# Ledger of designs, part 15: VHH binders against Leucine-rich colipase-like protein 1 (LRCOL1)

Target 1, 137 residues: Leucine-rich colipase-like protein 1 (LRCOL1), of Homo sapiens (Human) (a6ncl2)
Amino acid sequence: GYGPQKKLNLSHKGIGEPCRRHEECQSNCCTINSLAPHTLCTPKTIFLQCLPWRKPNGYRCSHDSECQSSCCVRNNSPQELCTPQSVFLQCVPWRKPNGDFCSSHQECHSQCCIQLREYSPFRCIPRTGILAQCLPL
Key: E = the ipSAE of ESMFold2; O = the ipSAE of OpenDDE; V2 = 0.75 times the mean of E and O plus 0.25 times the DockQ between their complexes.

## First folded at step 12 (VHH; framework vhh_7nfr_2)

Design q03 (from p05 with G53Y G56D D57Y Y106T; at its last fold request DockQ between E and O 0.07; V2 from the best seeds 0.00; counts 0 for: pae O 2.9 > 2, placed apart)
Fold by OpenDDE, fold request of step 13:
Structure q03 (fold): chain B 137 residues (1-137), chain A 123 residues (1-123)
Amino acid sequence: as target 1 above (137 residues)
Amino acid sequence: QVQLQESGGGLVQPGGSLRLSCAASGFTFSSYHMSWVRQAPGEGREWVSSISYSGDYTYYADSVKGRFTIARDNVKNTLYLLMDSLKSDDTAVYYCAKDSYTPEGTWVDYDYWGQGTQVTVSS
């Protein structure tokens, strides 16, 4: 007796088509492939990995893992955004450079926001001295 | 030249409705997935909705699900966003965007954007 021919579930779905399982896709990869939280047939990486898509820079995020940069931090707004890592591969919130206007120490990269002269705006100032003090020059 | 032009934004009260349109030109509109993205002042970009090239599949952010409807007319080269039950938090500039994929089929970003249309929800 011819045993039931296992219908080889031939992967027939192309890239971008909705899927539930990897085997449905010709790529053998069913993952998130855009900002849309839906699972689609996705190409594998050059290393034949099936990885979910991550958000580009400038998009809202809640976790580092959501971002292509692996960095989700607050910028000038209370909103967390996918942000490029620093040159040293650090994921740090953006802070104002020296010379920029500020309203609090936390806004400044130097952590020093002071008024240098009366009737002048507050500015981010570098910390000086051996003890890195936040003092007017 | 690829062009996207949004229209239909305006001032509306909470609970109101708006219909946004995006006129597309300079490319084969029916061959590309399209999206709506919004941005409020001082905030980052937020994905709102996407639609497949054929219109067979639609996707929504949780924040707008059940209230917004994305649609397209490939004959008219137009993308739509129907917005119902609008809230103050929906206030933003809304952009029509063309989805960009690598030759291998990986979504990267949007390669073309409209100028945006302002939506303001206020009492």
Scores: ipSAE 0.052, ipTM 0.512, lowest interface PAE 2.9, mean pLDDT 87
Fold by ESMFold2, look of step 12:
Structure q03 (fold): chain B 137 residues (1-137), chain A 123 residues (1-123)
Amino acid sequence: as target 1 above (137 residues)
Amino acid sequence: QVQLQESGGGLVQPGGSLRLSCAASGFTFSSYHMSWVRQAPGEGREWVSSISYSGDYTYYADSVKGRFTIARDNVKNTLYLLMDSLKSDDTAVYYCAKDSYTPEGTWVDYDYWGQGTQVTVSS
């Protein structure tokens, strides 16, 4: 009848809708989904687990559990960062991808941190033809 | 529609202070790096300061280090520039700029600009 269908429709929120309990969501998963502290209906993992959002690589952290990688280490950085974990479960260094802001060549995966234009910040750029500006590994 | 609206500019004496604000709307503010860029009369635009999407990293041009502080409030979707010890050389229109960078590394520098706020440092 009317009652069960109406309650079921009201309790099946889509991905990204605010929630307080798992059953409010079509995914049956109500958890933290971003840096913001609000719980939202989120997809479960491929293993059907409802896991909270955790920080990607490059985010500042204090504990391994904050990171998607389970690696919170002080590599080539003054602060602890979330870094990748190898297939051998070892924490490996993370370096900034091309386009990201930087202060030194060593911060960049490309080993190349330059200011392309006077109005631009310093950015990690690909190592290309300008050898005097960039120091390859 | 992306909108960036600067405010807080004005006339100030050398050694004075100003706080600039940039209200952002029409995009997920907390997902993008932001920058302040300035343009003095008759000159090209010059980078001043940048802040990462999370606010964890800040960057400054050598000419403003130690005097300016960039900050952001990802709840209020607002970018700030706290300017201290102002000099006549700081006279310019100050622009709030949205960065186009995404983690995949394909990027075009800034994709949106505010209309600017005038800062004048004069006796």
Scores: ipSAE 0.581, ipTM 0.878, lowest interface PAE 1.0, mean pLDDT 83
ESMFold2 (binder alone), look of step 12: mean pLDDT 79; pTM 0.794
OpenDDE, look of step 12: ipSAE 0.007; ipTM 0.289
ESMFold2, fold request of step 13: ipSAE 0.507, 0.517, 0.502; ipTM 0.858, 0.859, 0.860
ESMFold2 (binder alone), fold request of step 13: mean pLDDT 79, 79, 79; pTM 0.799, 0.809, 0.796
OpenDDE, fold request of step 13: ipSAE 0.034, 0.042; ipTM 0.509, 0.500

Design q04 (from p03 with S30R G53W G56D; at its last look DockQ between E and O 0.03; V2 from the best seeds 0.00; counts 0 for: pae O 11.6 > 2, placed apart)
Fold by OpenDDE, look of step 15:
Structure q04 (fold): chain B 137 residues (1-137), chain A 121 residues (1-121)
Amino acid sequence: as target 1 above (137 residues)
Amino acid sequence: QVQLQESGGGLVQPGGSLRLSCAASGFTFRSYHMSWVRQAPGEGREWVSSISWSGDDTYYADSVKGRFTIARDNVKNTLYLLMDSLKSDDTAVYYCAKDSYPEGSWDYDYWGQGTQVTVSS
């Protein structure tokens, strides 16, 4: 059975033309594919899926899904940035150094947030010795 | 000389509200984390709340979470504690404390004289 010949609607926009909807494009793919917040008709290839544009490394982000690297983390910057994932750089959120206030173990680089004294706030504490278990003292 | 002076304490009924203030002087207020600590009669000192130097991060003891709000004005060199839905168990002397970190130990290097908060019907 001859599958329905997709009528090449001659009114479809070509690759690189501005679009608002996938159906406007010959490729049936209208995505943000540049640094500009413009949606363009984008080719569908094995390598180029009609995926929403994701921010490159170094751009401000709020979620991992915004980044090409799938990694949005606050490093030494006051802002979350799209960060490359490497063997050495896992997409781990920035964690607080020892001595900083914390509310959970996950906030600390040491993975240990404890209250050392009843009158003191919770702080990130190094996991050394007895503290290796991150038990409240 | 570092000075911390608490004010705003008093007698209040259960369910009432108070606003504590701590006037800070003698140091760069905006550079230090600040905390409120309380001491009830016959009890030890208890951490109540802390705020980062910028005011961006706030932390609360479970006993006061959702009822108390810590804030600071780095222009006025003032620390605040807004206390809502006060309970009898909140009766204590409330102290303003200056954090020593990162320059010092993971403790407080200066304390105010405290202000009395009494919650009673």
Scores: ipSAE 0.539, ipTM 0.857, lowest interface PAE 0.8, mean pLDDT 85
Fold by ESMFold2, look of step 19:
Structure q04 (fold): chain B 137 residues (1-137), chain A 121 residues (1-121)
Amino acid sequence: as target 1 above (137 residues)
Amino acid sequence: QVQLQESGGGLVQPGGSLRLSCAASGFTFRSYHMSWVRQAPGEGREWVSSISWSGDDTYYADSVKGRFTIARDNVKNTLYLLMDSLKSDDTAVYYCAKDSYPEGSWDYDYWGQGTQVTVSS
């Protein structure tokens, strides 16, 4: 014996989006977010267990527990950010990768923050050569 | 299919305010940086403002700092530009643009159709 066919699950929400039920999420995981008073869509492991969502590197934070890396430290600014953790459990300074938006050279791993065209934002750009100054190409 | 649709442009007197919106669909909006770019009549396109994927970081061209505010709503998939203290130099078509970062060539990969802002006495 069989009963009424359930409506298809229209899971559309990605990781970090607010949710009320698991089936709202592409991951099928809607769990309590330690960072906010509501539940969010979270990742699921290969063992089909829901993980709490935590902030990736570069996100603003107040406590280590907010970060995937477990590192919430000041990073070249008064604001605390999620930063990587080394194999020795040390919090490593984070700088923006190439292509990311920036406002100063120091924000970038490359130490180069350039606006290449009038319609472009300032971006972290690779430097050429060991001794080359950060100049537009 | 990526779609970006601007709205909220119009005619306004100097010193006035406008709020532009850009409705985004066809991609995971919260994963990408977004920008506003404008084009005045007879001129090239000029960067106006950008916002990081999370909304935590905002960036402004010197010509608009202190007058314009960029914002995003990652639940409603909408980008905003709040324009205050408008002046004649702000007259332009305003485009929202999806950034390709962290993917692709670090350029805009999709543009909206634009919305006209006209500041006239």
Scores: ipSAE 0.601, ipTM 0.889, lowest interface PAE 1.0, mean pLDDT 81
ESMFold2, look of step 12: ipSAE 0.561; ipTM 0.881
ESMFold2 (binder alone), look of step 12: mean pLDDT 83; pTM 0.831
OpenDDE, look of step 12: ipSAE 0.033; ipTM 0.332
ESMFold2, fold request of step 13: ipSAE 0.551, 0.596, 0.535; ipTM 0.879, 0.895, 0.873
ESMFold2 (binder alone), fold request of step 13: mean pLDDT 82, 83, 82; pTM 0.825, 0.836, 0.835
OpenDDE, fold request of step 13: ipSAE 0.235, 0.029, 0.016; ipTM 0.672, 0.542, 0.300
ESMFold2, look of step 15: ipSAE 0.573; ipTM 0.886
ESMFold2 (binder alone), look of step 15: mean pLDDT 83; pTM 0.836
ESMFold2, look of step 18: ipSAE 0.580; ipTM 0.885
ESMFold2 (binder alone), look of step 18: mean pLDDT 83; pTM 0.835
OpenDDE, look of step 18: ipSAE 0.089; ipTM 0.534
ESMFold2 (binder alone), look of step 19: mean pLDDT 83; pTM 0.830
OpenDDE, look of step 19: ipSAE 0.000; ipTM 0.255

Design q05 (from p05 with S31Y G56D; at its last look DockQ between E and O 0.10; V2 from the best seeds 0.00; counts 0 for: pae O 2.5 > 2, placed apart)
Fold by ESMFold2, look of step 12:
Structure q05 (fold): chain B 137 residues (1-137), chain A 123 residues (1-123)
Amino acid sequence: as target 1 above (137 residues)
Amino acid sequence: QVQLQESGGGLVQPGGSLRLSCAASGFTFSYYHMSWVRQAPGEGREWVSSISGSGDDTYYADSVKGRFTIARDNVKNTLYLLMDSLKSDDTAVYYCAKDSYTPEGYWVDYDYWGQGTQVTVSS
């Protein structure tokens, strides 16, 4: 059964309710707390901090800030994924694989964007000592 | 069976415009990159423009950059080339070409070609 309704103006939202501002929540904490993209009223930490959940590696993302790793990059996938940082704490930008179309060397993982034949588009090509147009420095 | 059929070629004066179309069938059109390639009389084939499967990325040869626009309609399975500011040097047979590249990284260049459509820029 149902009890008496709470008045909207006098009630604070409980844990798990949708929100846009901290003040809407009894916890005074409105943040992302799961894979779901919307903010929910969430418990504060043991130190009374309101901290957002971030996606682990392998989760689909659009921005670095969504990821625990702070790296949202496109590796071998057509979609951007949260990926680990390097041992030097760097996010390596997405680079196109061999065979894909390109406009410049910098777009390619190989650092080599060439046109093999007059009728072919420019493509990312493996860098080798055989190809004079893409010489390693 | 893969089929590519070009249309929209014709005779045009210098500075004029044409729209080429390429109707595609027999494959999942939006999965593959597509290109336009042209061949002038007595010459080899020359790359003109390319577009990614999604249509998000476009590429142009320097000789046509700023004058030609490639587009695709993945609902109608049609590739387009809008040609503006046409020059005598643009006279050629224009071919629609299907790329073999896939997101898995396999490629051997174009695997299918259309029959071509003649573009003639005269006077």
Scores: ipSAE 0.559, ipTM 0.870, lowest interface PAE 1.2, mean pLDDT 80
Fold by OpenDDE, look of step 12:
Structure q05 (fold): chain B 137 residues (1-137), chain A 123 residues (1-123)
Amino acid sequence: as target 1 above (137 residues)
Amino acid sequence: QVQLQESGGGLVQPGGSLRLSCAASGFTFSYYHMSWVRQAPGEGREWVSSISGSGDDTYYADSVKGRFTIARDNVKNTLYLLMDSLKSDDTAVYYCAKDSYTPEGYWVDYDYWGQGTQVTVSS
């Protein structure tokens, strides 16, 4: 069988990967993750498409209130702002790393994973207050 | 223009091994997570595996975990899928997909797909 051949890639972080400083990214650009208190690497200049909100069942939302949790983002401002439609991750339920549903963030061991579509991987992100609001009651 | 081209598919016996490749161009390859998705006849698309831009993080569907290995060569702009212990249920068209992100840097979908490569596992 093919042994795990991890080909040595350059240690630079890609988009969506956590970084502590800009230089860790190949693009020398790290952004603050609005959903987590972590900095993520992104390209300096790239065209990104915003995707609409999705309901927990995977269907599209017309507006944020259609999401079961009506998720809003807590920014550093005292004002709670509802997340834009591009942040549809908040409309999907949390899952454990093994793919099972979470009933609470504590079950996710501070790393909750989401699956946006059936053909999409689980994307694990740190537990945040923003995502806490998106869990089903 | 973004281009993804899969190769390496073919007919193999159960228990056999196969290595798929995906040649990428038209974007900074190392910046993006990449994924393999497969589709069997009459079935929907199924996620197989993903790898981070740096290659440090890998993800697998439960159905292929322990058997498949995703890798990438950022110098060659190539994504790989090493498939061991192949089963009949692994028969599908395998697609290479480029991950897409929100402006905030969150993975949300795939914005580009290859044409796919056929993998057939049969005795």
Scores: ipSAE 0.042, ipTM 0.421, lowest interface PAE 2.5, mean pLDDT 66
ESMFold2 (binder alone), look of step 12: mean pLDDT 80; pTM 0.810

Design q06 (from p05 with G56D P103Y Y106T; at its last look DockQ between E and O 0.03; V2 from the best seeds 0.00; counts 0 for: pae O 7.4 > 2, placed apart)
Fold by ESMFold2, look of step 12:
Structure q06 (fold): chain B 137 residues (1-137), chain A 123 residues (1-123)
Amino acid sequence: as target 1 above (137 residues)
Amino acid sequence: QVQLQESGGGLVQPGGSLRLSCAASGFTFSSYHMSWVRQAPGEGREWVSSISGSGDDTYYADSVKGRFTIARDNVKNTLYLLMDSLKSDDTAVYYCAKDSYTYEGTWVDYDYWGQGTQVTVSS
């Protein structure tokens, strides 16, 4: 050609290619984008942030920062799980709705886990009814 | 049409082991919780064990805890009950039951039952 070889357009890796440093990527963003341990060139957010993939709700976690919700809490189980924050941005333990299976009162939104009949499993039950055995503290 | 068909029952000596199977068809198996329920002669039905649709959560009656294991195969649409250390009071017809749980307003215990399979533990 007529002009000098431009050097501004360096060969950078595209989205999804393996990387070790941000600078290897056209996106300038080299981060984890799945549960896999390796980093990949990843798009920045609409606010131009290079954010690592974070776990959806229900995934096992050890720290709030692992979760998309920024909320890693333990309910009545041995494992902490990524959980939605409340309307006021508080990390509230996820609770099971009425009808779902349970092992303890505190697993349930109703705070009531009982076996209504001999052939039934223990379920989260509304506290309405004649028994009322799941009274609050 | 929803169908549940149990198999694997039989005569077993005390301390023995048995594996029950329940073949499911006519519904999206992995979307529903499943249970085993048993009925001894002359008695009412008694809950034995339950498993969530995904298979991640399992639950057991105190009378079978530590001896029975519930499992499911969502590819083969089959529910299992592994029974170890069987005792004479485990003698019963064992039923596979489909849970009706969906959302808060529609839950009742079970909407479909299998025909049952006899388990007899001889003394």
Scores: ipSAE 0.520, ipTM 0.851, lowest interface PAE 1.4, mean pLDDT 81
Fold by OpenDDE, look of step 12:
Structure q06 (fold): chain B 137 residues (1-137), chain A 123 residues (1-123)
Amino acid sequence: as target 1 above (137 residues)
Amino acid sequence: QVQLQESGGGLVQPGGSLRLSCAASGFTFSSYHMSWVRQAPGEGREWVSSISGSGDDTYYADSVKGRFTIARDNVKNTLYLLMDSLKSDDTAVYYCAKDSYTYEGTWVDYDYWGQGTQVTVSS
């Protein structure tokens, strides 16, 4: 089963409605639980749709330092859904679940950090090869 | 200044028990998840157990599940690891680790570690 779940917020937007902040949305996206990185997933209120990590030239990455991603944020304007993001400007370096550093991204998880709400610290989601694929339900 | 100090390690026979403690200071203890991580000789660090800031949620590695119990006292700013039915494979330095972010967020990294306490399980 999934780890700890956030309380259902009655104020969550409906299915298909765009979110501007993570707390506005509900997602059934499975992310690695911070407390149990080896085994547990938790649903997140992630509203981003991000493309896989790529080199600036569009090729696949071998490690995080060479990669960029385009992260799409759902909003009320269909024209402004996606913003290019440098993965390593937002994400913690690749790490193994035990905290060790990685030599390649294939063996590790990257903690992609985004500011989920205004004036709040960045929150990080472990990913492998992609920034985020957690869409609102 | 954040400080974490482990204690309670020692030499124990297989099947024995130990209780580790981690004294925390320099941050709002109850706001952060805490973890135990161990490192055996010649091995990398291995996640052992975690507990939520509130203490309501506990998690264990499969290797220790059913034998170890993580707990915390948020009044005393202390993290505990009760280790029962110890095995030779449990021999390691055990570290107390602070999660980087508060429990309101998602973070799997640790920003502070203790110096560790040695646990040796041997006949």
Scores: ipSAE 0.014, ipTM 0.319, lowest interface PAE 7.4, mean pLDDT 66
ESMFold2 (binder alone), look of step 12: mean pLDDT 80; pTM 0.801

## First folded at step 15 (VHH; framework vhh_7nfr_2)

Design r01 (from q04 with D57E; at its last look DockQ between E and O 0.29; V2 from the best seeds 0.00; counts 0 for: pae O 3.1 > 2)
Fold by ESMFold2, look of step 15:
Order: sequence, then structure tokens, then C-alpha cells
Structure r01 (fold): chain B 137 residues (1-137), chain A 121 residues (1-121)
Amino acid sequence: as target 1 above (137 residues)
Amino acid sequence: QVQLQESGGGLVQPGGSLRLSCAASGFTFRSYHMSWVRQAPGEGREWVSSISWSGDETYYADSVKGRFTIARDNVKNTLYLLMDSLKSDDTAVYYCAKDSYPEGSWDYDYWGQGTQVTVSS
């Protein structure tokens, strides 16, 4: 048991001040804010945990743990974004509902992106027929 | 109630540029997808470009991709179509159209009066 000795002026920083180590903070909690370039002194949870701040939906991410939703998934973009979990509490790629604009079949939950009329944009539509084919309505 | 008023059309030489505007009123503009649709003389209406409610997603017909740019200003409630490298085939009346999605029939529920674009030969 012997811990390292503290300097005389450690533990002086209040909530919101930049920090590198927990000991710099009155809260003893120096955690990362995924939207800021700095870790900040923050309050611990009621379970006495020092948890990092997490990104809201729509923000760029590399790992599920960066996101409030705990979901960092690739959309039809060059990068992954924080997204809501499905109704089944799973991290699945979000796909567009029927009626929304699209440019390719894989953007749609239905896997069906077509132009219904010459003057219409391409949009996600339900599949039709007993083979669930992607056909105009 | 809902009004869409296009402007900015006119006569231009081939290779020229125009900027179309569509002033929107009578609805919450920032909540709806918007489109530009054109109709050449003696022909049916043809989809040109669409933009999502937030402006984050844009879509273009192959015939205009790389030459036209759709944009929106959700503060001014205005839709734009920036047209470059115009060709005689672009001669048409250009309409601003309000999408009914997510709630309606997934069609346009309101159209503007149109603005004439003429590219001289």
C-alpha cells in the first residue's frame, strides 16, 4: 500500500477547468469531453464513478463508447456517426424509412430506392409482390 | 396559405449561369424536403434536384449533376438552384415544389408558379 505523495497545491480545480489527472480536481474526476480538445474536471456520478462525457447523435465517432447512445455505426457516408439504438436495443446501421429521399437501394430500410414518376425524386418505397421485389407502386 | 414564388429566370447564352430563388411562406419551411422540377416546351415535368429539410442531403438528376447546385436558407425560408454551364436543353419553366414527406402521400403537395429559363441557341 503506499500511494504517491501529492504536491501542496493539487486538488484545487473546480468543475469545468482543464485537467490532465483526477487529482488536479476538487471532484477527483478529470474526464474527457468528446466535443472539446481537453479533459475537464467533472462531478462524479451518484455511484462515485468518473465517467467521460459522450457525444450526442449525429457526431463523428470511432467507437461505440464515445456516444451517448453507445452506438457508433457507419451510415452512407465516409465516416461513422453516433446513432440511436434500434427498438431492440441493438446497434444496427440506420436506414431510411419509406418515403424519404435516397440515391441507392442500400440507404433504405426496404432496400428499395426508385423514382416513381419522371417528376419525383428517388425515394424509399415498400417492396411489392410475393417475391418482395423492388417495383413501382 | 402555402405560397412558393420562384424568381431569377431569364434569357442567357449557352455556357452561362443563373441563380433561381424560391420564396416560401405559409408553412414551416425548415421541416420539409424541397425539390426543383422543370418542364420544357411540349414535354412533361422532369425532376431536377432535391434537398432534405436540414440541407444535409442533396440529390440531382443525372442530366444536371455537376452543373447545378441546390441550396436552402432555413432562416430566410428560401430555396435556391445555382445553374452553371447552361445548355439549350435546360430551357424550361422551373418549379419549386414542397414535398409532403414524412406525413403525406410522399408526393409534392404544393407547387410554385414557375420561372422561365431560356438558353438561347
Scores: ipSAE 0.482, ipTM 0.847, lowest interface PAE 1.7, mean pLDDT 80
Fold by OpenDDE, look of step 15:
Structure r01 (fold): chain B 137 residues (1-137), chain A 121 residues (1-121)
Amino acid sequence: as target 1 above (137 residues)
Amino acid sequence: QVQLQESGGGLVQPGGSLRLSCAASGFTFRSYHMSWVRQAPGEGREWVSSISWSGDETYYADSVKGRFTIARDNVKNTLYLLMDSLKSDDTAVYYCAKDSYPEGSWDYDYWGQGTQVTVSS
């Protein structure tokens, strides 16, 4: 039985040509593959999946998914950047130091955001002594 | 002399909205963090919300998160609290509070006289 011959739509765009949809490309892959906001027909290989281009390390990002490293974090920079993951550098978001105002435990390096006074905002507090349990004082 | 004057309080039905204002004078308003604190009858003062001097950072108590919005106009020297989806438990006197130090110590040195917010059917 002749399997359905995939009609090679002669109108398919070649590799490197501008595209809007995957179906426009011979490769069936239309992705951003550069810093340019242009989608191009991209080859599908065993090693190259039709995945959106991800930003290299050092580029501004908003989400982990934007980065090649799958890590978008604010380190010592005022901006979130794609950051390499290593044994020594885990993709952990920058957390506020002790004394900074916070809205959740997760915002603090100490993982402890507590209200020290009834009328004061929450602050990051070190987990030491009685505060080790991150209980409100 | 530092002055804080709250306004915009009133009687509102549950689910209603109010906008509180705090007119500030006598200090460099743009340099200080500001907060809203409320006190319900028979209860202590409860922190409601804070905003950084620049307005870039806002903080909310869990009880008001998603319903209240703190804002400021550093040109008008005015602090705002937008209160949506008001509940009976939001009934309180609402106070504007000034941070003691520029760029924040989050100790309060001045308070307004407060404005009454009553949420009742």
Scores: ipSAE 0.035, ipTM 0.432, lowest interface PAE 3.1, mean pLDDT 82
ESMFold2 (binder alone), look of step 15: mean pLDDT 82; pTM 0.827

Design r02 (from q04 with S52Y W53S; at its last look DockQ between E and O 0.12; V2 from the best seeds 0.00; counts 0 for: pae O 2.1 > 2, framework grips, placed apart)
Fold by OpenDDE, look of step 15:
Structure r02 (fold): chain B 137 residues (1-137), chain A 121 residues (1-121)
Amino acid sequence: as target 1 above (137 residues)
Amino acid sequence: QVQLQESGGGLVQPGGSLRLSCAASGFTFRSYHMSWVRQAPGEGREWVSSIYSSGDDTYYADSVKGRFTIARDNVKNTLYLLMDSLKSDDTAVYYCAKDSYPEGSWDYDYWGQGTQVTVSS
C-alpha cells in the first residue's frame, strides 16, 4: 500500500521564515531560534528536535529550563545567568558565604546552617571538611 | 556612641497586633544587619527575627514565622517588628540588636534596653 504521499503543501514556510504555528513550516517546527525573539521555521532533524529556544550562556534567566545549559544560577552576580555545565562546574546555585543568615543548609556554601546560640540567627558556618558534620565549630 | 532604643511595647489581647520600633544612632545603620531578640520571664533570650542591611532578606524563628514581620527604614535609622496574631507565649521583653558581622563576630555587639510586650486576656 502506497502510504499517503505527504502533499508537500507548497504554502509551507521554509527554514528561517517567520512563523506562528508548527503547521506553517515545511519542517513542522516553529520555534524561537537563535538570539532573535522571533519564532522561525526550524529544521527538524534527528538531532534537532523542535524544542523551544533556550538562552545561551551569559543571558539572564529565571529557571534552568530557559537555558541551553539547563543551568540558571547566580554566580557572584546580582543576576541569575545561564551558566555552562562542566565536569567541574555543576549547576550549583550560588550559596551564601560563612556568616550570612540562612534558613537551610542548602543556602550555604558550607552546606551548614546553624544557630550558634539561642538568641542568634541561623548562620552559614564553615565545615572542617567534606565529611564533617554540620556542627558548631 | 551606639544607641538602640526600643518602643511600641504594651499590653495586648491574644490575637492582637503590635508594632515595635527601634531607633538607632551612633553608627551607620544601613551598613549592618539587625535583629530582634526576646526574653520571656524565667527563660533565656530567644532569637526572633533578623534583617539584612539592605532590607531585602528577612529571617524568622519558626515560632513567629507567618505572624511577625521585620522591616527597616535606613533613612530614618529605624528597625521595626510588626507583630500580628499575638499569643500569650509572645509575652517577653523584646530587644533590638545590632549585628557585628562582617566585623568578625557571630554575635551582636550592641543591644537596646528592651520593650515589654504582654499578651494577656
Scores: ipSAE 0.680, ipTM 0.926, lowest interface PAE 0.5, mean pLDDT 85
Fold by ESMFold2, look of step 15:
Structure r02 (fold): chain B 137 residues (1-137), chain A 121 residues (1-121)
Amino acid sequence: as target 1 above (137 residues)
Amino acid sequence: QVQLQESGGGLVQPGGSLRLSCAASGFTFRSYHMSWVRQAPGEGREWVSSIYSSGDDTYYADSVKGRFTIARDNVKNTLYLLMDSLKSDDTAVYYCAKDSYPEGSWDYDYWGQGTQVTVSS
């Protein structure tokens, strides 16, 4: 099941555990992973970089500095959201990445907002199959 | 380690109200989305509601829209579910769940033990 994890006396800590050095973490990444100043075991970026946490794309923001992308822009909503910069370092509206919560297909980059399991929220999900239909994985 | 402890369940008459609480510890609560999930007797687990880490964005299953309100207090590290206009179909064990997003699984990585809600005439 999905019960609470037991603490282990190992050299590798899980995401969210306090740390001082990268090597303490299973992710090998000990950085600030919230707006608070303390360091926690944190996932690396897609380029395997261990960067201090700032809000991922899709999170509500007020200032560019809150966002990993350094872009806080409107994205077809009344509120500003963290969004990726374009190749030319421009802050353009974007759609939600896979895994993020959604209420309609249009919110998602994949244009696919479904509930994969009865206990799951609706999420932006990659399309499956060659038909490009919005199917559960 | 991560710990989620639900409370506030009980026996209530149809049309009544309850407030569920989930005390969170062992992680940076304000950085993660949270959900409520319920399991009725003899059934699988069913998503009820989710809330963004900021507390500003909320999502509800159609069966509970307009009756339930999810909220969080990022100072007290507590998740809430305010349940109004309760029906017999709301009888279930209610679980607090920590979302794993943006990790690759896009699932819950921790669950509470649950609190029983019973709506009976």
Scores: ipSAE 0.542, ipTM 0.861, lowest interface PAE 1.2, mean pLDDT 80
ESMFold2 (binder alone), look of step 15: mean pLDDT 84; pTM 0.840
ESMFold2, look of step 16: ipSAE 0.276; ipTM 0.730
ESMFold2 (binder alone), look of step 16: mean pLDDT 83; pTM 0.836
OpenDDE, look of step 16: ipSAE 0.035; ipTM 0.380
ESMFold2, look of step 18: ipSAE 0.521; ipTM 0.859
ESMFold2 (binder alone), look of step 18: mean pLDDT 83; pTM 0.839
OpenDDE, look of step 18: ipSAE 0.037; ipTM 0.500

